# VH-VL binders against p57417: the designs that were tried, part 1

No score or structure here was measured in a lab: all are predicted.

Target 1, 135 residues: p57417
Amino acid sequence: MNNLIDTIKKIENILYSLERILKQECHNLLKSKTSNEEILELIKRKKILFKKLIILSQDRLCLEKEYNIFPPYESNNKLNNYWKKIINTCLILRKLNLKNKIIMNKKFYLNQRFLELSSSYKKSVTYNLDGNLEI
Below, numbering starts at 1 at the first letter of every chain, in headers, positions and changes, except where a header shows other numbers; Kabat numbers aren't used for antibody chains.
F, E and O stand for the ipSAE by ESMFold2-Fast, ESMFold2 and OpenDDE, each averaged over both directions (binder to target, target to binder). V2 = 0.75 x the mean of E and O + 0.25 x the DockQ between their complexes.
[cut] marks letters that were taken out.

## First folded at step 2 (VH-VL)

Design r11b
Fold by ESMFold2, look of step 2:
Structure r11b (fold): chain C 135 residues (1-135), chain A 122 residues (1-122), chain B 110 residues (1-110)
Amino acid sequence: as target 1 above (135 residues)
Amino acid sequence: QITLKESGPTLVKPTQTLTLTCSFSGFSLSTYGVGVGWIRQPPGKALEWLALIYWDDDKYHTTSLKTRLTISKDTSKNQVVLTMTNMDPVDTATYYCAHSPYDSEGYYFDYWGQGTTVTVSS
Amino acid sequence: ELVLTQPPSVSAAPGQKVTISCSGSSSNIGNNYVSWYQQLPGTAPKLLIYDNNKRPSGIPDRFSGSKSGTSATLGITGLQTGDEADYYCGTWDSSLRAGVFGGGTELTVL
């Protein structure tokens, strides 16, 4: 069980890091003086964090099957509390992504599937080549 | 050019704590995605995965040695340190550090140090 | 017991093809990507294949990798005497939350 708790905690940490990067992305998209290099660096960091999140999600699914426990983890208060934090952060990420899409209309696609990540559905989160979020 | 080098004692007595340092160049642990791992190989035997640390201080340890292993980094010195407590003659091995990027689909080690041989005997 | 199983040895003549298998489970090879390493006598291992079938720069295309189910295979064509080495598969294990290596395969070029 400790491996699942550790995995969920690491997922939460990655989601917080993504939140900060999306906020930085929004800030840079609104500046007329922002450099292409600064935006490109944020895109690279998002790609790396999403790849890490995908691998952590694969670990989570394997461990859930092994322990026969699934979101929202009703039988384990510790996991349930972490899951609630994950859901809240996903809602924040969805809002930030929608805001950034409005600013960058051609290069953003709204990914309605942030809410599905908040449910029991087990989809991977990724960006395409143009930096659009996809779940 | 990514290079890594292991350093530390080559002879350790049973029960002592081993501290190995991986000094590297050609990359920085401040760079997103970068990781450094430790692997050992007892004489004439197979590779054994030990531990891994990433740029964001995310850490992993092999379960059989988890209570004996500590991995840490010093980004300003370009170093990663492995500490292994309560050494035993069965821990005699060549110890390698290796670069592990997170820029592809899976975990792997693309650049390895030359290794340092540690003998545990009285 | 080893998490990843490899044959202890394989052999073939120069110019021929050899394959080296790596057998695992759903928590490792089944869910994760496989890498392969070459270790020449007295030297550190060298990355040969990553992400199941990708070659880093400098690795010739006579080295190939594949994965099916819970097993992976390293293929070497056009064998050369310089290919005599130990070969290890490696992957992540999602249950152990750690990397694992196979027991190694000694390749002899007759």
Scores: ipSAE 0.532, ipTM 0.798, lowest interface PAE 2.1, mean pLDDT 86
Fold by OpenDDE, look of step 2:
Structure r11b (fold): chain C 135 residues (1-135), chain A 122 residues (1-122), chain B 110 residues (1-110)
Amino acid sequence: as target 1 above (135 residues)
Amino acid sequence: QITLKESGPTLVKPTQTLTLTCSFSGFSLSTYGVGVGWIRQPPGKALEWLALIYWDDDKYHTTSLKTRLTISKDTSKNQVVLTMTNMDPVDTATYYCAHSPYDSEGYYFDYWGQGTTVTVSS
Amino acid sequence: ELVLTQPPSVSAAPGQKVTISCSGSSSNIGNNYVSWYQQLPGTAPKLLIYDNNKRPSGIPDRFSGSKSGTSATLGITGLQTGDEADYYCGTWDSSLRAGVFGGGTELTVL
């Protein structure tokens, strides 16, 4: 059971980190002059955290089956409390992420998936709020 | 160029604590997504996963040795330390540290140290 | 206890194709990406395949990986004498919350 508690706590922490990143992303996107490099870095971090979240979620599911305990974890107060926070945070993150995607698409005329950091793609480009290139 | 190197005692007595240090270059544990793991291999036997530490200090240990293993990092020194308590001759093995990259969908080790052989003997 | 199962040994003549299987469960191979490692005698393991079927730079296309269900397979075509080594599959196990390796397969080139 301790493993499940630890996993849930880790999930919560990752979600909080994601929240910070998404808020920062939104802040950057709303600037009059947006740096592509900054946005790309945030996207990179976001993707990494999502991956970690997926792994932790898989861990959670396996442990739940093993311990025969499932959300909302009514039989465990500690887990239940964490889960409530997780659910609330997930709802917020979903909204924030959607908002950021919309802003991103409007501003850069690109989708988030296109804006990926790769060793082969280095652009030092900035955009204004109107989506115009400012170099 | 990513490089890792294991260092520590090559001979340990039973019941003693083993401390191994992984010194690395070419990357930083401050980088999002980066992890460093430890793997051991007894002579003539298979690889055994031991522990993993990520940039955010998230840690994982093999279940069978969880109570005996501790992994930690010093980002400023580019080092990861593995401690294993109550060593036994069965723990005799080559110990590797390895880099886990951030730019991946899955979990794997793309760069390995050369390994350090640890013998547990009276 | 081995979480991933590999054949202990495989052999083939130069130029031939060999496959090495890695069998797991839903908590590991079923849900997670598989990697493969080559270990030449007296050396550290080397990454051959990651994310089921991707090759790192420097790995020839003779090496391939695939995953289906709870099993993974490493394929080696055009077998060379230099391919004689131990091969390990690896992945994450979500139940154990740990990385896991197979028992290894010794490849002999006849």
Scores: ipSAE 0.066, ipTM 0.725, lowest interface PAE 3.1, mean pLDDT 87

## First folded at step 5 (VH-VL)

Design b2
Fold by ESMFold2, look of step 6:
Structure b2 (fold): chain C 135 residues (1-135), chain A 122 residues (1-122), chain B 110 residues (1-110)
Amino acid sequence: as target 1 above (135 residues)
Amino acid sequence: QITLKESGPTLVKPTQTLTLTCSFSGFSLSTYGVGVGWIRQPPGKALEWLALIFWDDDKYHTTSLKTRLTISKDTSKNQVVLTMTNMDPVDTATYYCARIPYDSEGYYFDYWGQGTTVTVSS
Amino acid sequence: ELVLTQPPSVSAAPGQKVTISCSGSSSNIGNNYVSWYQQLPGTAPKLLIYDNNKRPSGIPDRFSGSKSGTSATLGITGLQTGDEADYYCGTWDSSLRAVVFGGGTELTVL
């Protein structure tokens, strides 16, 4: 069961890192002289974290089947508390990602190349009621 | 120049509601990303963050006092108001308001008011 | 339970160096930026360090900040009697959705 707890802690940490990146994206998008290089680097880091999250989510699903326990982990108070934090953070990430998308679209609408390069900027990560990863 | 000043009663009875006003100048809460927070410090004790409010009306409260605290803003008056219900002698402290500048790297308080001391006593 | 841990006091002679630690977790120091505040007796806190290691205008370079993992450090060199104060670390905690401060460190210059 330590493997599942470790996997969930890693997922939580990645979500906090994504929150930091989305805040940095917001800051850079709001600067008068926005650097495309800075924004693109943050988008690259976001993609890396999404890839890690997908892998961890698959590991979590395997461990859930092995231990026969599933979100929201009602029979295990420790896992249930972690899961509640993960869901809350996912909701915050969705709001923050939408905010950044709106700012980017308004600020860089006439720059078609920039919008093409930032199309992955619209993706977000969440878990549904069945505990499956949604991107 | 950026300044903040706390105002409100200096003496409050137990069970009463405390209302403190932060009046500021040199910046606006209409500025994207800017926030104002409240921090208190009981005599001889550490700083304790209470609440903050951002330009977009997003609000946060310390968990232990969440049901007792309300924070609001009046952007046109350059004011932020903190309301704290059911005051108790342990809430005796100096109350500060402080600004969070526009910065997505981190949240920090760059300008502080001088503080107002609130005593809770019968 | 204290979220950020600081030593309650430190002391050193004038001209010497002191460091003040601030220990937290991945939800605060690990994934967020640290700030440091000086509070002289009878005054409001004053920002010394922001974004882990940056100084506001007017803060002398003998004040420095650093961060490693889930821990942060304030360094003060060339200690002066005017540095006697309480020092606080602060940061955002993403799990609590809150600002958290350390318990403060009282610096005494002997």
Scores: ipSAE 0.006, ipTM 0.647, lowest interface PAE 10.8, mean pLDDT 85
Fold by OpenDDE, look of step 5:
Structure b2 (fold): chain C 135 residues (1-135), chain A 122 residues (1-122), chain B 110 residues (1-110)
Amino acid sequence: as target 1 above (135 residues)
Amino acid sequence: QITLKESGPTLVKPTQTLTLTCSFSGFSLSTYGVGVGWIRQPPGKALEWLALIFWDDDKYHTTSLKTRLTISKDTSKNQVVLTMTNMDPVDTATYYCARIPYDSEGYYFDYWGQGTTVTVSS
Amino acid sequence: ELVLTQPPSVSAAPGQKVTISCSGSSSNIGNNYVSWYQQLPGTAPKLLIYDNNKRPSGIPDRFSGSKSGTSATLGITGLQTGDEADYYCGTWDSSLRAVVFGGGTELTVL
């Protein structure tokens, strides 16, 4: 059970990191002169975090089966509490992601570089309310 | 150019603690996605993964040795340290540190140190 | 106990093709990307294949990797004497939350 708890904590931390990145992305997108390089770097970081999140999610799913415990973890208060935080963060991430996509499209739809970036946004990953990744 | 190098004692007595340092260049452990792991290989035996640490201080240890292993990083020095307590002759092996690249889909080691041979003997 | 299973040895003549198998389970090879390493005698391992079938820069195309289900395969065509080495498969195990390696395969060039 400790491995599952640790995995859930790691997932939470990655989600918080994603939240910070999305906020930074939003801030940069709202600047009068947005740096393509800065946005690209943030996208790169997001991709890295998503990859790690995928692996962690696979770990979680595997451990859940082994321990025969599943979200929202009603039989374990500690896991349940972490899961509530995860769900809340996922809601925030979904809102931020949508906001950033809108800003990106409105501001840079004529810029070829950002069109390419926008394509990446379409493939962006978020966390579902059921605890699974949504690609 | 990316390089890793293991350093530490090559001879350890039983029950003592082994401390190994991995010094690297050509990359930073502050870079998103980057990790450094430790792998050992007893003479004539297979590779055995020991521990892993990432840029965000996320750590993993092999279960069989979890209580004996500690991995840490000093980003400013480009170093990763592995400690292993209560050494036994069975722990005699060549110890490697290796890098996980930042752009990997999976966890794999693309650059390895030369390895340092540690002998546990009274 | 090894999580990934490899044949202990394989052999072939120069110029021939050899394959090295790596058998795992759903928690490792089934869910995660596989890598392959070459270890020449007295040297550190060298990455040959990553992410199932990708080659790092400097690795010739006569080395190939594939994955199917819970198994992976390393292919070596145009075998050379310099290919005589130990080969290891590796991957992440989601159950153990660990990097796992195969037992290694000794390749002998006849």
Scores: ipSAE 0.856, ipTM 0.949, lowest interface PAE 0.5, mean pLDDT 92

Design b3
Fold by OpenDDE, look of step 9:
Structure b3 (fold): chain C 135 residues (1-135), chain A 122 residues (1-122), chain B 110 residues (1-110)
Amino acid sequence: as target 1 above (135 residues)
Amino acid sequence: QITLKESGPTLVKPTQTLTLTCSFSGFSLSDYGVGVGWIRQPPGKALEWLALIFWDDDKYHTTSLKTRLTISKDTSKNQVVLTMTNMDPVDTATYYCAHSPYDSEGYYFDYWGQGTTVTVSS
Amino acid sequence: ELVLTQPPSVSAAPGQKVTISCSGSSSNIGNNYVSWYQQLPGTAPKLLIYDNNKRPSGIPDRFSGSKSGTSATLGITGLQTGDEADYYCGTWDSKLRAGVFGGGTELTVL
């Protein structure tokens, strides 16, 4: 059970980090002159955090099955408390992400294409041509 | 270019604590996504995963040795330290530190140190 | 205790194709990406394959990786004498929350 608790806590921490990144992204997107380098760096960090989140989520699912306990973890107060925080943060992230996508799509559609074209990354940056997040 | 080098005692007595240091260049543990792990290999035996530490100080240890292992980082010195308590002759092995990249789907080690051989003997 | 199972040894003549299997479970190979390592005698391991089937720079296309279900496979075509080494599969185990390696396979070139 401790493994699951630790995993959930790690997930929470990653989500907090994502929140910070998205807020920074929003701040930069609202500037009159946005630095492509700064946006690229934030995209990179966001991508990395999502990667880690995916792996942690897989760990969570595996451990839930192992311990036969599932969200919202009503039988475990500690897990339940963490889960509430996670849900709350996810709601915030959804709102921030939607806002950022809208701004990116309207203001930086062409810039996104250029960033993807000039990017040394093997995969697409963060937002597709429709402004949707891709990892 | 990424390089890693293990350092520490090559001879340890039973019940003593082993402290190994991984010194690296070509990357920083302040870089998002970067991890450094420790792997050991007893003579003529298979690789054994020991521990992993990330840029955000997230740490993982093998379950079988969790109570004996501690991994830590000094970002300013580009070093990762592994400590293992209560050493036993069965812990005799070559110990490797390795770099784990950030631009991947899973965790793996793309650059390895040359390894340091640690012998536990009275 | 081995979490991933590999054949202890495989052999083939130069120019032939060999495959090395790695068998795991849902908590490791089933959920996570697999990597492969080559270890020449007296040397540190070298990354051959990562993320199931990707090759790092400098690794020839003779080396290939695949994953299906809870098993992974390393393929080596055009076998060369220099390929004689130990090969290890590795992945993450979600249940253990730790990396795991196979028992290794000794490849002999006849």
Scores: ipSAE 0.867, ipTM 0.938, lowest interface PAE 0.5, mean pLDDT 91
Fold by OpenDDE, look of step 5:
Structure b3 (fold): chain C 135 residues (1-135), chain A 122 residues (1-122), chain B 110 residues (1-110)
Amino acid sequence: as target 1 above (135 residues)
Amino acid sequence: QITLKESGPTLVKPTQTLTLTCSFSGFSLSDYGVGVGWIRQPPGKALEWLALIFWDDDKYHTTSLKTRLTISKDTSKNQVVLTMTNMDPVDTATYYCAHSPYDSEGYYFDYWGQGTTVTVSS
Amino acid sequence: ELVLTQPPSVSAAPGQKVTISCSGSSSNIGNNYVSWYQQLPGTAPKLLIYDNNKRPSGIPDRFSGSKSGTSATLGITGLQTGDEADYYCGTWDSKLRAGVFGGGTELTVL
């Protein structure tokens, strides 16, 4: 059970990191002179975190089956508390992601580098209410 | 380019603790996505995955040795340290540290140290 | 004890093609990307294939990787004497939350 707890905690931490990055992305997108390089760097970091999140999610699913415990983890208060935080963070991430996409499209649709940026955003992820990543 | 080098004692007595240091250059553990792992290989035997640490201090250990293994990093020194307690002759092996890149879909090791041979004997 | 299973040895003549299999389960090869390593005698392992079928720079196209279900395969065409080595598959295991390697395959060039 400790492995599952550890995995869920790691998932939570990754989601918090994503939240920070999306907020920074939003801040940069709202600047009068937005640096494409800065945005690309943030996208790169998001991709890295998404990779980790996918792997952690796979770990979680395997462990859930092993321990026969599943979200929202009603039989384990510690896991349940982490899961509540995960769900709340996913809602925040979903809102931020949508906001950033809107700003990006409005601001950079005439930019020569827009195709590169847009391709990255096309592969951007959303977050469902069960803590899973959706592409 | 990327280089890694293992250092530490080459001879350890049974029940003692082994401390190995991986010193690296060409990258930083502050770089997003980067990981450093440890792998060992007993003489004439297969590779055995031991541990992995990432830039964000996320750590993983092999289950069979989890209670005996600790992995840590010093970003300022470009070092990763592996400690293994209660050493036994069965732990005699060549120990490798290796770099795990950030720009891939899976976890793998693209650069390896030359390895350091550790013998456990009375 | 081994999570990933490889044949202990394979052999072929120069110029021939060989394949090395790596068999796992749903928690490892089934869900994760596979890598392959070459280890020449007395040397550290070298990455040959990553992400199932990608070659790092410097690795010739004679080396190829594939994955299907819970198994992976390393292919070597145009076998050379210098290819005589041990080969290991590796991947992540989601149940163990750790990396895993195969038992290794000794390739002999006849």
Scores: ipSAE 0.594, ipTM 0.868, lowest interface PAE 0.9, mean pLDDT 90
Fold by ESMFold2, look of step 9:
Order: structure tokens, then C-alpha cells, then sequence
Structure b3 (fold): chain C 135 residues (1-135), chain A 122 residues (1-122), chain B 110 residues (1-110)
């Protein structure tokens, strides 16, 4: 049983770290000037934490079968308490992820329109094959 | 690039505590996702996975030796320390430390130290 | 009693192909990624394969890995005398919450 409790604690810790990263992602997405290196680092850290979470989730599933106990762990108050914290953190992560997706979609939409305006402004007059001026 | 080296006593007496230090370069345990593990190999026998510590101080130990093993890190010194209590002649082995990379899907060891041989005899 | 089972030895002639099996369970090979290590006589192990079938830089493509169900296989083609070594599979075990190695396979090139 102690192996399952330890695994659940490690899952909770990874979820808290993911929450921190999603908040940092939101902060960087709201800046008008942001470093590509900062964004790439946050993407890297998120991928690393997902790797650990996937492996810990496999550990949890195997141990649940071994001990014949399953979420929400009603027969074990300690596990049940940790599971409640996990569920609450997952709800926070869901909200942060949706918020970041909305901000990113808006920023991409504005960047697309900005590119269209920039290309129109920077358009140069040219000559066709007959040597006539075109605008 | 990445290098690791094991250091510590080469001879210990039964019941004593073994302390091994892994000193490394080319990476830091402040690097996100990185880990360092310990593996041993008794003479003429197979590799045995012992312990693993990650940058965030997350730790794992082989089940059979869990009560005897302690793993810790000193990020500022680029060191990881393995302590093993109540040594016995069956613990005679070459001990390796190894780097666990961050950019992959599974856990494995890509760079290994040369190993240090520890003999347990009275 | 080993968690991962490998044949104790395999052999083949230079230029031929050999395969080395690694048998485990759903809690290790079934759930997790497999790595393979080569240990030349008197040396530390060296990584050959990670994430089931990927080669690190400097490992020739005549080394290959695969996984099916709870078993993994290391393939070596174009055998050379320099390939004589012990070979180990390794993976994570979700029940033990630790890494595990196979018992090792001694490859001889006749």
C-alpha cells in the first residue's frame, strides 16, 4: 500500500509543476515581446513532465490491480485525500490549458492579419514581361 | 561532453556502511528532466539496477535493497551519493553510476562511468 | 529469479544475423520502453538501443530493436568478431517502481 500512496504523491507533485508551467506559459503568451527560447523551454519542460506523468500513471494502474483498490479510494482515507487534490489540480490545469489555447489562437489570428498588412505595405511596383509598369 | 566517475572505498568490512560518490560533468542536475542512477555487477554476474535520482529530487530504489539504500544529490558539486548499509560479502561488485536523459519516452542510461570495484571481506 | 529472461548465450558465424530475446511481463516490457546495452569484456556497458527501436548516434544500423507484447528482440546483422560481448535488455517495471535488467546474453562469433 505504501508504494501506491507514494506513487499518488508523485503524481500530485507533477501536476503542481504542470500548473506552474501553464501559468508561466500564459504570462509569456500575454507579452507583446517574447523570446522564442523562453517558449521552447516551457514546451520542453511540459513534455518532460508529461513523460513522468505517463510513467507514474502506469505505475498507479499496476499497483491498483495488485492491491485491488481503485479511485476514488473510498476504503483508504489517505489515498482518498490525495485523489481529491489530484482531481482539483486537474480541473485547474484544464482551465489554464483552455485559457492558453484561446490566447494562442487570438495571437495567431492577429499575426496572420499583421502579415497580410505587412506584405501589402511592402509591396513594390514591378514590370511585366512587356516592360509595362504594374502596381 | 557527458562523463561520470565513481569514487569511494574499494574494500569494506561486513556490516559497515558503503558510501559511493558519482562525480560528473557535461550536465547538471539542475537541468530539467535529468537523472543519475546506480547499477552494480557482481563478478561474473548480471547487471543489477539499484537506484535513480532526478533533478527534482524524485527518487527510486530497487525493492530488494530499499531499506539499505539511500541516494542523494549535491547539485552545486555535480555529485550524486549512494549509501548502502550493512554490507555483506554478496554485495561484492563493480558499482556504476550512469546518466538518465531527459529527451526520450522511457527511462534508460545513455552514459556510464567506468565503474568502481568494491570488495566486502573481513 | 530474474524479472526479464534472456537466453544465456547465442552464436553465429561472421556476416550472419543473430537475434537476442528478452521476455518480461505486462508490468515491465508490456507497459514500458525497452533499452539494450552492449558490454565488451572488461568494460562498462554501452547503450545500443533506447525507446524500443531507436539508435543513439554512433551505433550502426545493423543493430536493431523491436518489441511485441511482453517480449523484446535485439537484432544484429553482419556479425563481426568485435561484436562478441554480453548483451542486456533493460526496462522500467511499474509494479516494482524500479528499473530491471535481463540476465544477459553472451554472444560468440564463430
Amino acid sequence: as target 1 above (135 residues)
Amino acid sequence: QITLKESGPTLVKPTQTLTLTCSFSGFSLSDYGVGVGWIRQPPGKALEWLALIFWDDDKYHTTSLKTRLTISKDTSKNQVVLTMTNMDPVDTATYYCAHSPYDSEGYYFDYWGQGTTVTVSS
Amino acid sequence: ELVLTQPPSVSAAPGQKVTISCSGSSSNIGNNYVSWYQQLPGTAPKLLIYDNNKRPSGIPDRFSGSKSGTSATLGITGLQTGDEADYYCGTWDSKLRAGVFGGGTELTVL
Scores: ipSAE 0.790, ipTM 0.903, lowest interface PAE 0.8, mean pLDDT 87
Fold by ESMFold2, look of step 6:
Structure b3 (fold): chain C 135 residues (1-135), chain A 122 residues (1-122), chain B 110 residues (1-110)
Amino acid sequence: as target 1 above (135 residues)
Amino acid sequence: QITLKESGPTLVKPTQTLTLTCSFSGFSLSDYGVGVGWIRQPPGKALEWLALIFWDDDKYHTTSLKTRLTISKDTSKNQVVLTMTNMDPVDTATYYCAHSPYDSEGYYFDYWGQGTTVTVSS
Amino acid sequence: ELVLTQPPSVSAAPGQKVTISCSGSSSNIGNNYVSWYQQLPGTAPKLLIYDNNKRPSGIPDRFSGSKSGTSATLGITGLQTGDEADYYCGTWDSKLRAGVFGGGTELTVL
């Protein structure tokens, strides 16, 4: 159980870092004088954080099966509270990613990574291409 | 050119605490995604994964030694430090530090130090 | 399933092909990417393969890697005397939340 809680905390930390990166990306994409190197560095950091998030999500899935507990972790208040924060942040990130995607005309790399996280939650909640929750 | 070098005592007594330092060049722990890990190899035996620390201070330790291991970094000195408490003769091994790159799908070690042999004996 | 299993040894003649297997579980090889390392006698390990099947620069294409299910394979063709070494597979384990190595395979070129 402690490994699952630690994994969830690390996921939350990565999501906060991604939120800050996506906000910086949006800000720099809208500036007319932002250097190409600045934008490319933010994109690179975003990809690196998504690598960690994907690996952490795989860890979470394995631990959930081992402990026979699943999102939204209704039987464990500590995990449930962390999970609610994670879902709220994922919604924010999805919207920020779509906004940045439109500006950059890039494929949905970040959206694909968030689909992996949301598929672990898919028993009760799903995301669509507009970033809206579906049930 | 990425290089890493392990340093520390080569002989410790049982129950003592071992402190090993990994000094490196050719990269910085401020480089996004980068990690440094520790691996050991007892004489004539297999490699054993010990610990990994990332640029963002995220850390992992092998389960069997988690209560004995501490890993930390000093970005300004280009160093990573491994501390292992309560040493036992079974911990006699060559200890390696290694670079973990950021531009791939998995975690692995692409550059290794030469290793330092630590003997635990009275 | 807490460890990756490799054959203790393999052997073949110069010029031949050899494969080295690495068997794991869904929590390690099944979910995660595999790397392979060569350790020549008296030296530190050296990366041969990462991300299941990619070679770093300087590794000849006669070294190859593959993964299927919970098993991975290192292939070496055109064996040379200089290939005599210990070979280790490695990967992340999602349950242990740590890296793991196989027990190693000693390659002898007859």
Scores: ipSAE 0.730, ipTM 0.878, lowest interface PAE 1.1, mean pLDDT 87

